VH-VL binders against Large ribosomal subunit protein uL10m (mRpL10). Designs and how they scored, part 35

Target 1, 224 residues: Large ribosomal subunit protein uL10m (mRpL10), of Drosophila melanogaster (Fruit fly) (q9vpl3)
Amino acid sequence: RGKINIQRPKAPHYERARVVAVTQPKYPELPKAKSCFKTRAERTQQQQENPYNEIIAREVRNWLDHSRLVAFFHLSSITADDIFRVRVQLHKQNLHLKSYGSKIIEQAVKNTRYEAIVPLFHSNHCIVFSPDPEKTAALLRIVRRVPQMVLLGGIVEETMLSRNQLVAYAQMPGLHAVQAQLVQTLSQAPGHLIQQLQAHQNSFVQVLDVHAKNQMNEETPKST

## First folded at step 1 (VH-VL)

Design o30 (framework fv_ontamalimab)
Fold by ESMFold2-Fast, scan of step 1:
Structure o30 (fold): chain C 224 residues (1-224), chain A 119 residues (1-119), chain B 112 residues (1-112)
Amino acid sequence: as target 1 above (224 residues)
Amino acid sequence: QVQLVQSGAEVKKPGASVKVSCKASGYTFTDYGINWVRQAPGQGLEWMGWISAYNGDTNYAQKVQGRVTMTADTSTSTAYMDLRSLRSDDTAVYYCARSGYDWEPFDYWGQGTTVTVSS
Amino acid sequence: DIVMTQTPLSLSVTPGQPASISCKSSQSLLHSDGETYLYWYLQKPGQPPQLLIYEVSNRFSGVPDRFSGSGSGTDFTLKISRVEAEDVGIYYCMQSIQLPYTFGQGTKVEIK
């Protein structure tokens, strides 16, 4: 048996979908009185959890629980060679790029503090995990050179951060205590409603300033 | 395409102040910092300071600390360097240059602004 | 402050011949993250500096393959395998591992 030394080809570009005519499994017809109940097969499928999905979901929960840095990315079309190079660069910095299906992520985070991330994974996505939050700068530096990966946000020290907050965190010096304090400050920033109200007030003030300057026949200073 | 466009040449007397602008385009302004680097006639490059376009944090070189203020206007994607109490040894070409996070290179530079300080 | 020292300060090169510039730092530029924060810039006459090499050995976009960087710790080298007329200018090394960021004195490359 040592005669067979060919591993499964990992070049799917030549895997032409072949139509395999297979008779579909026949499900019993339900009596009209029982049509409001799921079939035995449907009930069995609901009760028998896919063990593979649960194993992977536990892996996702483990990564989330043991990582002090988690970054979420939208992933556009990228070649296997390009993503492999990115994984190698990230691994050198103790950054672990993982891809999981949306259903597995939903199963992993349902009824946990991480449930809020589920909407991020309804499109093509990937996640980077690290036990070291000081690696945020290295992460963003590497990913900046990969236009197919677009940062959506992350979790640092158990705190949800938006894209802009995570970028700000990355620009801090490597003092962990200072970074943790900034995370708290960023997450407790004034609400968007307050900021929008201030923006509207500023717009009104700008209109008044322009009107006053026009009346005095004084133009806004030219900047060259 | 990434571009940094600076304001025009300035001639000032000792004791005056100068404000140089640097308008960024072709990238998300708030994802990067802006460094200011000067070059006296016939001399090498001297770093003056850095500003974060995201949160306005700054760091200034000791030589100009107390005389310089760097600001960024995110609505116009423009960074500014205001240098006060000008001396003849401030005569130089002043460049703005983009950097990413703390230890990343200056990957794109403005064309330079000549500031001449003479009596 | 980290002091960056370049040698030589001036080079006159026949077109097509190689050129080599050395840069020495007063302390190691190796960061705890495994990266070395040393950069090479070229300033052509009348132009702003432009990035050539980042993190010791990586060519910036658009930089010809005749440029190469090498080195570790405190000793770094920029090599041009065959100097062309467009390579005339002043070359600077820079460190960004520690504030303030510092540059070498510059190396002027001229064609004979």
Scores: ipSAE 0.006, ipTM 0.507, lowest interface PAE 11.4, mean pLDDT 77

Design o31 (from o3 with heavy chain D99E G101S S102L L103G A105Y I108Y; framework fv_ontamalimab)
Fold by ESMFold2-Fast, scan of step 1:
Structure o31 (fold): chain C 224 residues (1-224), chain A 119 residues (1-119), chain B 112 residues (1-112)
Amino acid sequence: as target 1 above (224 residues)
Amino acid sequence: QVQLVQSGAEVKKPGASVKVSCKASGYTFTSYAINWVRQAPGQGLEWMGWISPYSGNTNYAQKVQGRVTMTADTSTSTAYMDLRSLRSDDTAVYYCAREYSLGDYFDYWGQGTTVTVSS
Amino acid sequence: DIVMTQTPLSLSVTPGQPASISCKSSQSLLYSDGKTYLYWYLQKPGQPPQLLIYEVSNRFSGVPDRFSGSGSGTDFTLKISRVEAEDVGIYYCMQSIEFPWTFGQGTKVEIK
């Protein structure tokens, strides 16, 4: 991640084209209904081993690498029209709603710091990406109106945050203001800020591990 | 085969700037971050900074913050490190190294570019 | 910054004998995903560094089985079971759990 010299992150060409297609105005034609929920047939096809999975996994890595904000959601049953409206609202805030099969996500994050998120995607899910972490507040306001989308957690500035930590982050005045205040305090020990971010990552991953274990227990048939 | 090929040696006077290039081949350039690491004569390795070729996002070591700019040109699969206001203690071999896109490890390194700063 | 401390700083080994290098970090390199972000690199004379071991104990492609890594938390060890002439150089440990990425000061391995 950059500091003052950071440029707006660029989406992969084919992913950008797909986002633009979904968010096109409906004046020339009816907007194509999209959903981060996938049909059973589509999920089964995406889980099959094939070269296409490598290409899509690289797209996911590009989104993760180039987004300073990543939010993970569980998705309950939602109509195509409703999710399309949510996607349009998110896109206006430079927030990009994506859906990928669990095998593709696993392949994308394998051997990375973010492998712990894989268990979250064993059920219906979607991910929101943005190059701008200041959009966290806008994201939470939009999603608050969508009961079918349940926030599980996310990554902000490469730091994994729980749902509650993301809510707290959204209420901060601004990342620059917070960082400036911390830098002034830690100018004699610049590593302290990084240590704090690491501590937050560890806490969040612990929460994800507990959540993942709970999800696994819910998936496992109950014995009597 | 993955290759990172760096530009040739540079000799500069104090106060000048140097721009080192790192041309990548054998892989999808935008799928891996590029790190810059330097080594002063007889010394150890010092991390200088990181760039994502796709977004242009960067992170620089505090010691060079304000004097360094890292860029990437996706049309030529080439990363650049521009270091300004050179001092004699910037004399080093500068390496570029490929890192898996989310920061796991440096798997392939360039051959190195010697930068000598003398008056 | 995370400080990486290597011991010894230099090591002279008779060919065929084992060698061991220690690396200690100022804080834990274990992440809650169960992975430890510790790596070993070898820099042969006149060459760039090359990856030997990633995530504490995994050998990189093409690395001979005489190299092994072990450790946890803050204490790590690189072992060479039978040192050969081609193994001479400077060995570095590195962490990538937090910015800035930091290296140990290096251990010079040479043949007696």
Scores: ipSAE 0.000, ipTM 0.407, lowest interface PAE 18.4, mean pLDDT 74

Design o32 (from o3 with heavy chain D99G Y100L G101P S102D L103Y D104Y A105Y F106M I108V; framework fv_ontamalimab)
Fold by ESMFold2-Fast, scan of step 1:
Structure o32 (fold): chain C 224 residues (1-224), chain A 119 residues (1-119), chain B 112 residues (1-112)
Amino acid sequence: as target 1 above (224 residues)
Amino acid sequence: QVQLVQSGAEVKKPGASVKVSCKASGYTFTSYAINWVRQAPGQGLEWMGWISPYSGNTNYAQKVQGRVTMTADTSTSTAYMDLRSLRSDDTAVYYCARGLPDYYYMDVWGQGTTVTVSS
Amino acid sequence: DIVMTQTPLSLSVTPGQPASISCKSSQSLLYSDGKTYLYWYLQKPGQPPQLLIYEVSNRFSGVPDRFSGSGSGTDFTLKISRVEAEDVGIYYCMQSIEFPWTFGQGTKVEIK
């Protein structure tokens, strides 16, 4: 994490961690035509000025920064009691299940290599974090008993992995060095892997669009 | 494949300005900061600053503050570094390099642009 | 500014022998988040710098196992267990705990 360049929102409490290099960054704005339309950059700056969202986004960044294993799940209808039991089982394995709004996730991962994960969070979702990538097998063992949680992919040692790649990683021996070597071999660059993940998502969306289109009734009704 | 491709060599007179471009491909341009680092002939590396293409925010080294402007065009995935009031000690190879704002390290580098300031 | 000092400034190594480069910072590079913001780069002749080691000891993707980084606080070391012809170039340490980012003077590694 580059906490050095993060300005905390005005905190009401005394425990405000000091940022060594920057107190309140006021960077020159990008040159742009005067317009009433908000650019992506302008909308992002507006969101960053919400103190609660920034605090939660920093929490997400801390989890990403300190976790060597991050797994993304689609979450179907599940009771509060059931998800609590799953969270307890995961916690015993040093696996931390967290839920955040899609807006918070986008704010947390913007301008980072992880921005490509944002499309994964347009539906109900949850994330599991762990400092120990060897717990991937334990994670999948627990989740197999929770049909409401569907694995979408993850990040291991800062490398984006598809669902199939993460499952393959889980099958490796519990030797961290061997697993790290596999991750390095499977992914030539974060950008390349992210592109593959996004391309496959686009293909899936395209298939859904074609399917929905074929099942639609096309009519242009007019009054009698 | 992730790569950064920079504009060609420039020869300028003292007092002129130079604008170096850095075209990104193979990744989501707005997800990474672009750093600018220069290297004078036979000398070491000197960090000049970075820009976040997503927010438009910039941070410049004190030594070049007031003479440099960094911009990014998201429609073309191209970053620019404009250095004004050129002096002979600005003669260097200028590199753009991809970095994460929160991690502050540079993993992918452009090939470099030689800027020569002579009269 | 944080000053980064490398020793030695040049190193001539017999092929297959180990090499060690030291980097000292004028201030601690350990941040309140528990991370140490030190990086190692290699610049081969005629090429841009390339990342070797991030956050003291983590080998970047594609970097051979013969490279290792260690250290804490203000004292850091880059080790090459068996120097090969392709390892020739100038090695730089860098800190990113405080603006401006600063590099060491560079250590030239060449083969005897």
Scores: ipSAE 0.000, ipTM 0.405, lowest interface PAE 15.9, mean pLDDT 75

Design o33 (framework fv_ontamalimab)
Fold by ESMFold2-Fast, scan of step 1:
Structure o33 (fold): chain C 224 residues (1-224), chain A 118 residues (1-118), chain B 112 residues (1-112)
Amino acid sequence: as target 1 above (224 residues)
Amino acid sequence: QVQLVQSGAEVKKPGASVKVSCKASGYTFTSYAINWVRQAPGQGLEWMGWISPYSGNTNYAQKVQGRVTMTADTSTSTAYMDLRSLRSDDTAVYYCARDFSTYELDYWGQGTTVTVSS
Amino acid sequence: DIVMTQTPLSLSVTPGQPASISCKSSQSLLYSDGKTYLYWYLQKPGQPPQLLIYEVSNRFSGVPDRFSGSGSGTDFTLKISRVEAEDVGIYYCMQSIEFPWTFGQGTKVEIK
């Protein structure tokens, strides 16, 4: 095709020239690397020795204790711009998106009523907190448009719910009707809710593993 | 007890810069956005901009675009507003205010008077 | 930008009498989530503004029940059932449906 109908934005040409000019290396006399910052290994060691883990764990416990709605998500790769848009939409509904390291989550919930959630955080994750359980429907509407966030389950009014149960909860009208539904659902499967929630998480992990293996196999066929 | 405490009054000459601080306490700093609102003597409220301490994302009013920078230090729970190339019409009381989606601008700092005079 | 217009600009009220302030927006403040992002603030002399009403009609913590908000779409009203001396100040409406946040020009409420 002729080049006349191909538009090249001026900004990329300018940015490319600028990047080449300012990032062009000025070689030192001695061919040796020097770092003014700690290595990645040293940063990892410092993170493991972080004295603030207990302070952050206490903050997580506070959020759990003061939230009537807690939803757990697997988080796939997502851009800062995309997560910001989601956070703004959630914030408009009194929904608070938080991300904490798995070790901090484990430390926060160990020896508490929330200990059962630890297996949900073996992979990349985030949590949404709210003092208002009626916001469950709003939460699911917002997250439906975010393919990088996959609902694993949640806690509503101190009752652990699987993904399907949380979706059903969101469809119930009014607080009293919702509480009645929770009581009925819990009585039908007492003691199985935690197992159901963990089974959903395991199913999702299996799907991710299959997808990752399929991508690896796809890369392999490119080799002769 | 939610509190926003701002830095003290400033007197600047035209062309100078000013940096106002807003120290938050009594809540989780990263859970709420911070807005900056100014009020010229005898005038109404004018929104200057918004920052998310969680993401660092900002949005600035057109009138100060290019002259203002808003930042947040999560380790000290402090938000900053840096306004450059000061003009006489920048003379105002500058407020920081907490933003929570249900309760927009629910708690305000005491205000910082910035006077720009030759 | 969404323009917020308040009427009246000034209001003088005998103590114990009612007061009413109107706020009109150039665009609807109803968002797709079913909420209307309209807020009312009071600035007492020498003080920072304080939140009175959130989402059109809800009183903020500590706000006396003599304050009430109503309205929908583009037309909103703040009512004070019995104005007290402590209610003197400038009242502002504000929208937060989109950036930039915009305020009305303010309504000064004074005691006769």
Scores: ipSAE 0.000, ipTM 0.400, lowest interface PAE 19.1, mean pLDDT 75

Design o34 (from o3 with heavy chain D99V Y100G G101Y S102D L103T D104L A105P I108Y; framework fv_ontamalimab)
Fold by ESMFold2-Fast, scan of step 1:
Structure o34 (fold): chain C 224 residues (1-224), chain A 119 residues (1-119), chain B 112 residues (1-112)
Amino acid sequence: as target 1 above (224 residues)
Amino acid sequence: QVQLVQSGAEVKKPGASVKVSCKASGYTFTSYAINWVRQAPGQGLEWMGWISPYSGNTNYAQKVQGRVTMTADTSTSTAYMDLRSLRSDDTAVYYCARVGYDTLPFDYWGQGTTVTVSS
Amino acid sequence: DIVMTQTPLSLSVTPGQPASISCKSSQSLLYSDGKTYLYWYLQKPGQPPQLLIYEVSNRFSGVPDRFSGSGSGTDFTLKISRVEAEDVGIYYCMQSIEFPWTFGQGTKVEIK
């Protein structure tokens, strides 16, 4: 049996699955025989069939299925030390910051109700999970101190919300019933919501591209 | 040290617009929301609305909804309040104040900007 | 909107004597996180308001210990144990549990 990290707090079923997956023993690759070589195609195929990827994909699926709050963020350049501090601060509020590769996210949500989130993860990203949707306000307060993390949207009580809808949900403390009604009212057009989430992500990328440019000199436009 | 410095006094005619600035220093600008509160001569405090410099999201008081626009420029750590279609009852001292996202509202205030609307 | 009602609207105090200001909200200010979103501000003549008490009973940095806040739910009190000349001004209570954020009418404190 794999051992659960004793220093990690005990958690609900989905978090235990994640801890077990992360703490699985790592086995070193057997040294390649001097008389044998694998082709590039064989190595690529072996990577595609990596069992570890499926284990992590199941972890992501479990997080999505058992969290009442899921928030999606674009992640700009941030130091490893800074993101670690953010993760620790979030953990104190039962908010779990996770980062997964786009391929893993796609594999996890394929043929599920969450498949619509895949386009959000084609750039550098992270996700925050929590079993407690009342922590949305605490999440936004913590993340607003981290300008490198840009809120794209999320899922609250199984309902997909845009950035603005999540902010509105967070701004009504002590009014859980009203917040639930607001979520339902604002989420009545799922297709439009997905477009809004993508538009916000694209607008952010465009702003960063303009800001990152080093020169102010422009060439005179030429007719096509 | 934390400081919010506002633009100077304005005198406007009815129907004009006014744009008040609030320049922040001594803290991370995007970590705090900027709120606008006004006070008519001899009257109490009236909340106008707030802006998050981090997200650009705004919430306006219903009384000024449609006439007010709040913006923030993160490159200059400056928040703005643009109030249009001025009426005599908009004569007031306008304050900016920061709000921490940790339940500490209006912990620091600007010095105030007097806006006088007279014909 | 939540209505904040202060009493009295004005009071004159002999220096060194205590003063008490009451604030009532039309709805409970207790949130599900266990915090009560009630605040007290002091506006001295010709100055912007300054934060005095946050979350009912906590003194803000630099606020003298003669100031204390108490209360729960909808009923709150600000007390000054010994009023000094520098305490002259208008005191406001405020709630931030829901938008729009609202202030009481203000209580003017003067020295006799």
Scores: ipSAE 0.000, ipTM 0.405, lowest interface PAE 18.1, mean pLDDT 75

Design o35 (framework fv_ontamalimab)
Fold by ESMFold2-Fast, scan of step 1:
Structure o35 (fold): chain C 224 residues (1-224), chain A 120 residues (1-120), chain B 112 residues (1-112)
Amino acid sequence: as target 1 above (224 residues)
Amino acid sequence: QVQLVQSGAEVKKPGASVKVSCKASGYTFTSYAINWVRQAPGQGLEWMGWISPYSGNTNYAQKVQGRVTMTADTSTSTAYMDLRSLRSDDTAVYYCARDHYGELSYFDYWGQGTTVTVSS
Amino acid sequence: DIVMTQTPLSLSVTPGQPASISCKSSQSLLYSDGKTYLYWYLQKPGQPPQLLIYEVSNRFSGVPDRFSGSGSGTDFTLKISRVEAEDVGIYYCMQSIEFPWTFGQGTKVEIK
């Protein structure tokens, strides 16, 4: 029995309905045409009582543990094509858009420091992960053009941040800029160091205030 | 270094039970699922089931449903597979294998195998 | 259940020559996350299986460059560019997109 033979039919074929049945659905599902459309395999997996809930929960924990930037969004009704375009733009910036069920999120973060995020996922949602926190500004730039994605908050360098705090973080100097400033500051007298820190605080507060006002204006519904 | 060490070979009579152990080391035991896979002499690989040491949740292959129980002891980092009402066709090498953490679900490390022989 | 079919079931190769193994799944292994849940394992005589390739084309740690995986959807291939004596064994493909997890029948690779 170590060989495979190909034989021509000698009698009527008695194959399963997939081959013989002419009563196939008028609109068959096409696995290759999916952006947000689920294939038969994906729907079957979702509908089963999933013993793999813990495996998926571990995937979420792995993303949380190995991402220095995590952003949480409420997701309003959006077409498959639109979310695909957003996913492509994010991927180019090493930003990974993921969606998980609320029960999976709860299981993943239960008894961890991240348990406080569970209430954010009671509605339709998605999460963006990245190993690079300097990409926070790029993330906010991209999602600002996607009104269906509403920023709820995030985690940066293992610290939970509100929407406004995450916006403020995006306006801070990048890691390379911070390192350059530190080197420059350490080479000067203590009085100069204090002056530079105060100047940066004033600049940061001003930028944060302007950005927060702009964000509030974008989020405020138009009056009728 | 990740290592899974299984208990020694067993010879059983039909109708008996066997309990195989799999001791994990070199990683956080509760972060990965343990799968059990068997291989009858000269045959391919057959998945038996898995257990999450974190939750205690299990899932068993239909062929052994009702005859198998998988458990994990987090204090000793050891997983167990208990198979009851043994038949001659349960004669196989039984492997435990670690399930990868993350986006992927695959068996990255395997135990050395435990031979279970059922004969009368 | 997703059925995994390997061809050929056995293969004899001269040392240094290439080898190719095919794996076909009864359903697409591409998931909504853009990942394809196909894996290749090698079982050497008297040893447990060992992971060679994960996610269609990624070599696991310590796996020699002569091993490569390719494919998409339902059709996958494992190639060995130059078969060596240590590559003798049975090769299995596996899917983990849908419960229950299933393996191919195995392909036995021997040296002439």
Scores: ipSAE 0.000, ipTM 0.402, lowest interface PAE 18.1, mean pLDDT 74

Design o36 (from o3 with heavy chain D99S Y100P G101D S102Y L103F D104T A105G F106M I108V; framework fv_ontamalimab)
Fold by ESMFold2-Fast, scan of step 1:
Structure o36 (fold): chain C 224 residues (1-224), chain A 119 residues (1-119), chain B 112 residues (1-112)
Amino acid sequence: as target 1 above (224 residues)
Amino acid sequence: QVQLVQSGAEVKKPGASVKVSCKASGYTFTSYAINWVRQAPGQGLEWMGWISPYSGNTNYAQKVQGRVTMTADTSTSTAYMDLRSLRSDDTAVYYCARSPDYFTGMDVWGQGTTVTVSS
Amino acid sequence: DIVMTQTPLSLSVTPGQPASISCKSSQSLLYSDGKTYLYWYLQKPGQPPQLLIYEVSNRFSGVPDRFSGSGSGTDFTLKISRVEAEDVGIYYCMQSIEFPWTFGQGTKVEIK
């Protein structure tokens, strides 16, 4: 061997086919429509052969189904030490900060009422879960001091809320106010709520673009 | 109270297309996926795919992928299944059925739509 | 694809007597969440299928106590303790653990 080589066995009776394949023009082979697609069953089998991803996706679904409060955030560049301190503060209030890959989130929520959240997670993100919706005010107070975390929206008592609706919910003092907010939100088409969530994400991007342009134009030069 | 009501029987020539509707009532339409299942005469049940009315995302069985389009209109709580390039082996009763989530099976079924493809 | 095999394919039962239908899957239907994604459906003549049993052993709302499901992994059984005239039809098992969702061939239950 001389060096470590891993090679697939070759049978002599395939010699001709192998030679022909090597001498063919080096164009990308066009796959046959039927033969090149893996069936859903084959994809599902591959996922089952990678049980880690399935376990984590189920964990995400359990968090979504169990939690009465779920908040979605865009996460800007933040040090490990800083995010750890935020996690500790949130944990003391029974608020659980989690980060999952976009594919795992999609797998967890696909074909469920939560599927609309998938576009929120194409960039750097995190999610806060809690079994207690009364903790929404505490969540917003903690996050207000963390400029790297930008609230995009959330889910309260199975109802999707925009950023502004979550802020309003946090300011409501009692059960009758909570009921009124839920009734109001439930009367809206899900598309309107999704648009509001996406609009807040887009507004944040616009704010970042303006800030970046001001930095580049030396609008507020401070760093040396 | 919860029910799915499908459109009427269709007779088509080979190569034609058919569009079957499924109108939902008695529940929050966007909280459940709509599945399409067909049954050829004297044969068993065959799953064709599903749509999430919430997001519009679809998942099709490989056998019909490329020929089928599933859509949902949330304003009318109606799901549609459009099957193109019909063949004689597409002759079947087509059912819509709702499922609660990603892995859970169907609980409520439509009455069925007979589609006959004959030359 | 997961293959679902039912036995027997037909049953002729005297009213009030028990009936048993077996369903075997080519792969385990137990998922990492601890649930087994196996369902039983009944299709009465001229009607759409109706859900009888979900997740192996749970009776769907309105399903009579005479129906019971059992099993684990790849081997499942539907039992009817005393068959009544209204139970005539074709019984199907189904798996939803992977795509495409697949049904057994069906078991026809008739009254003698």
Scores: ipSAE 0.006, ipTM 0.430, lowest interface PAE 12.4, mean pLDDT 77

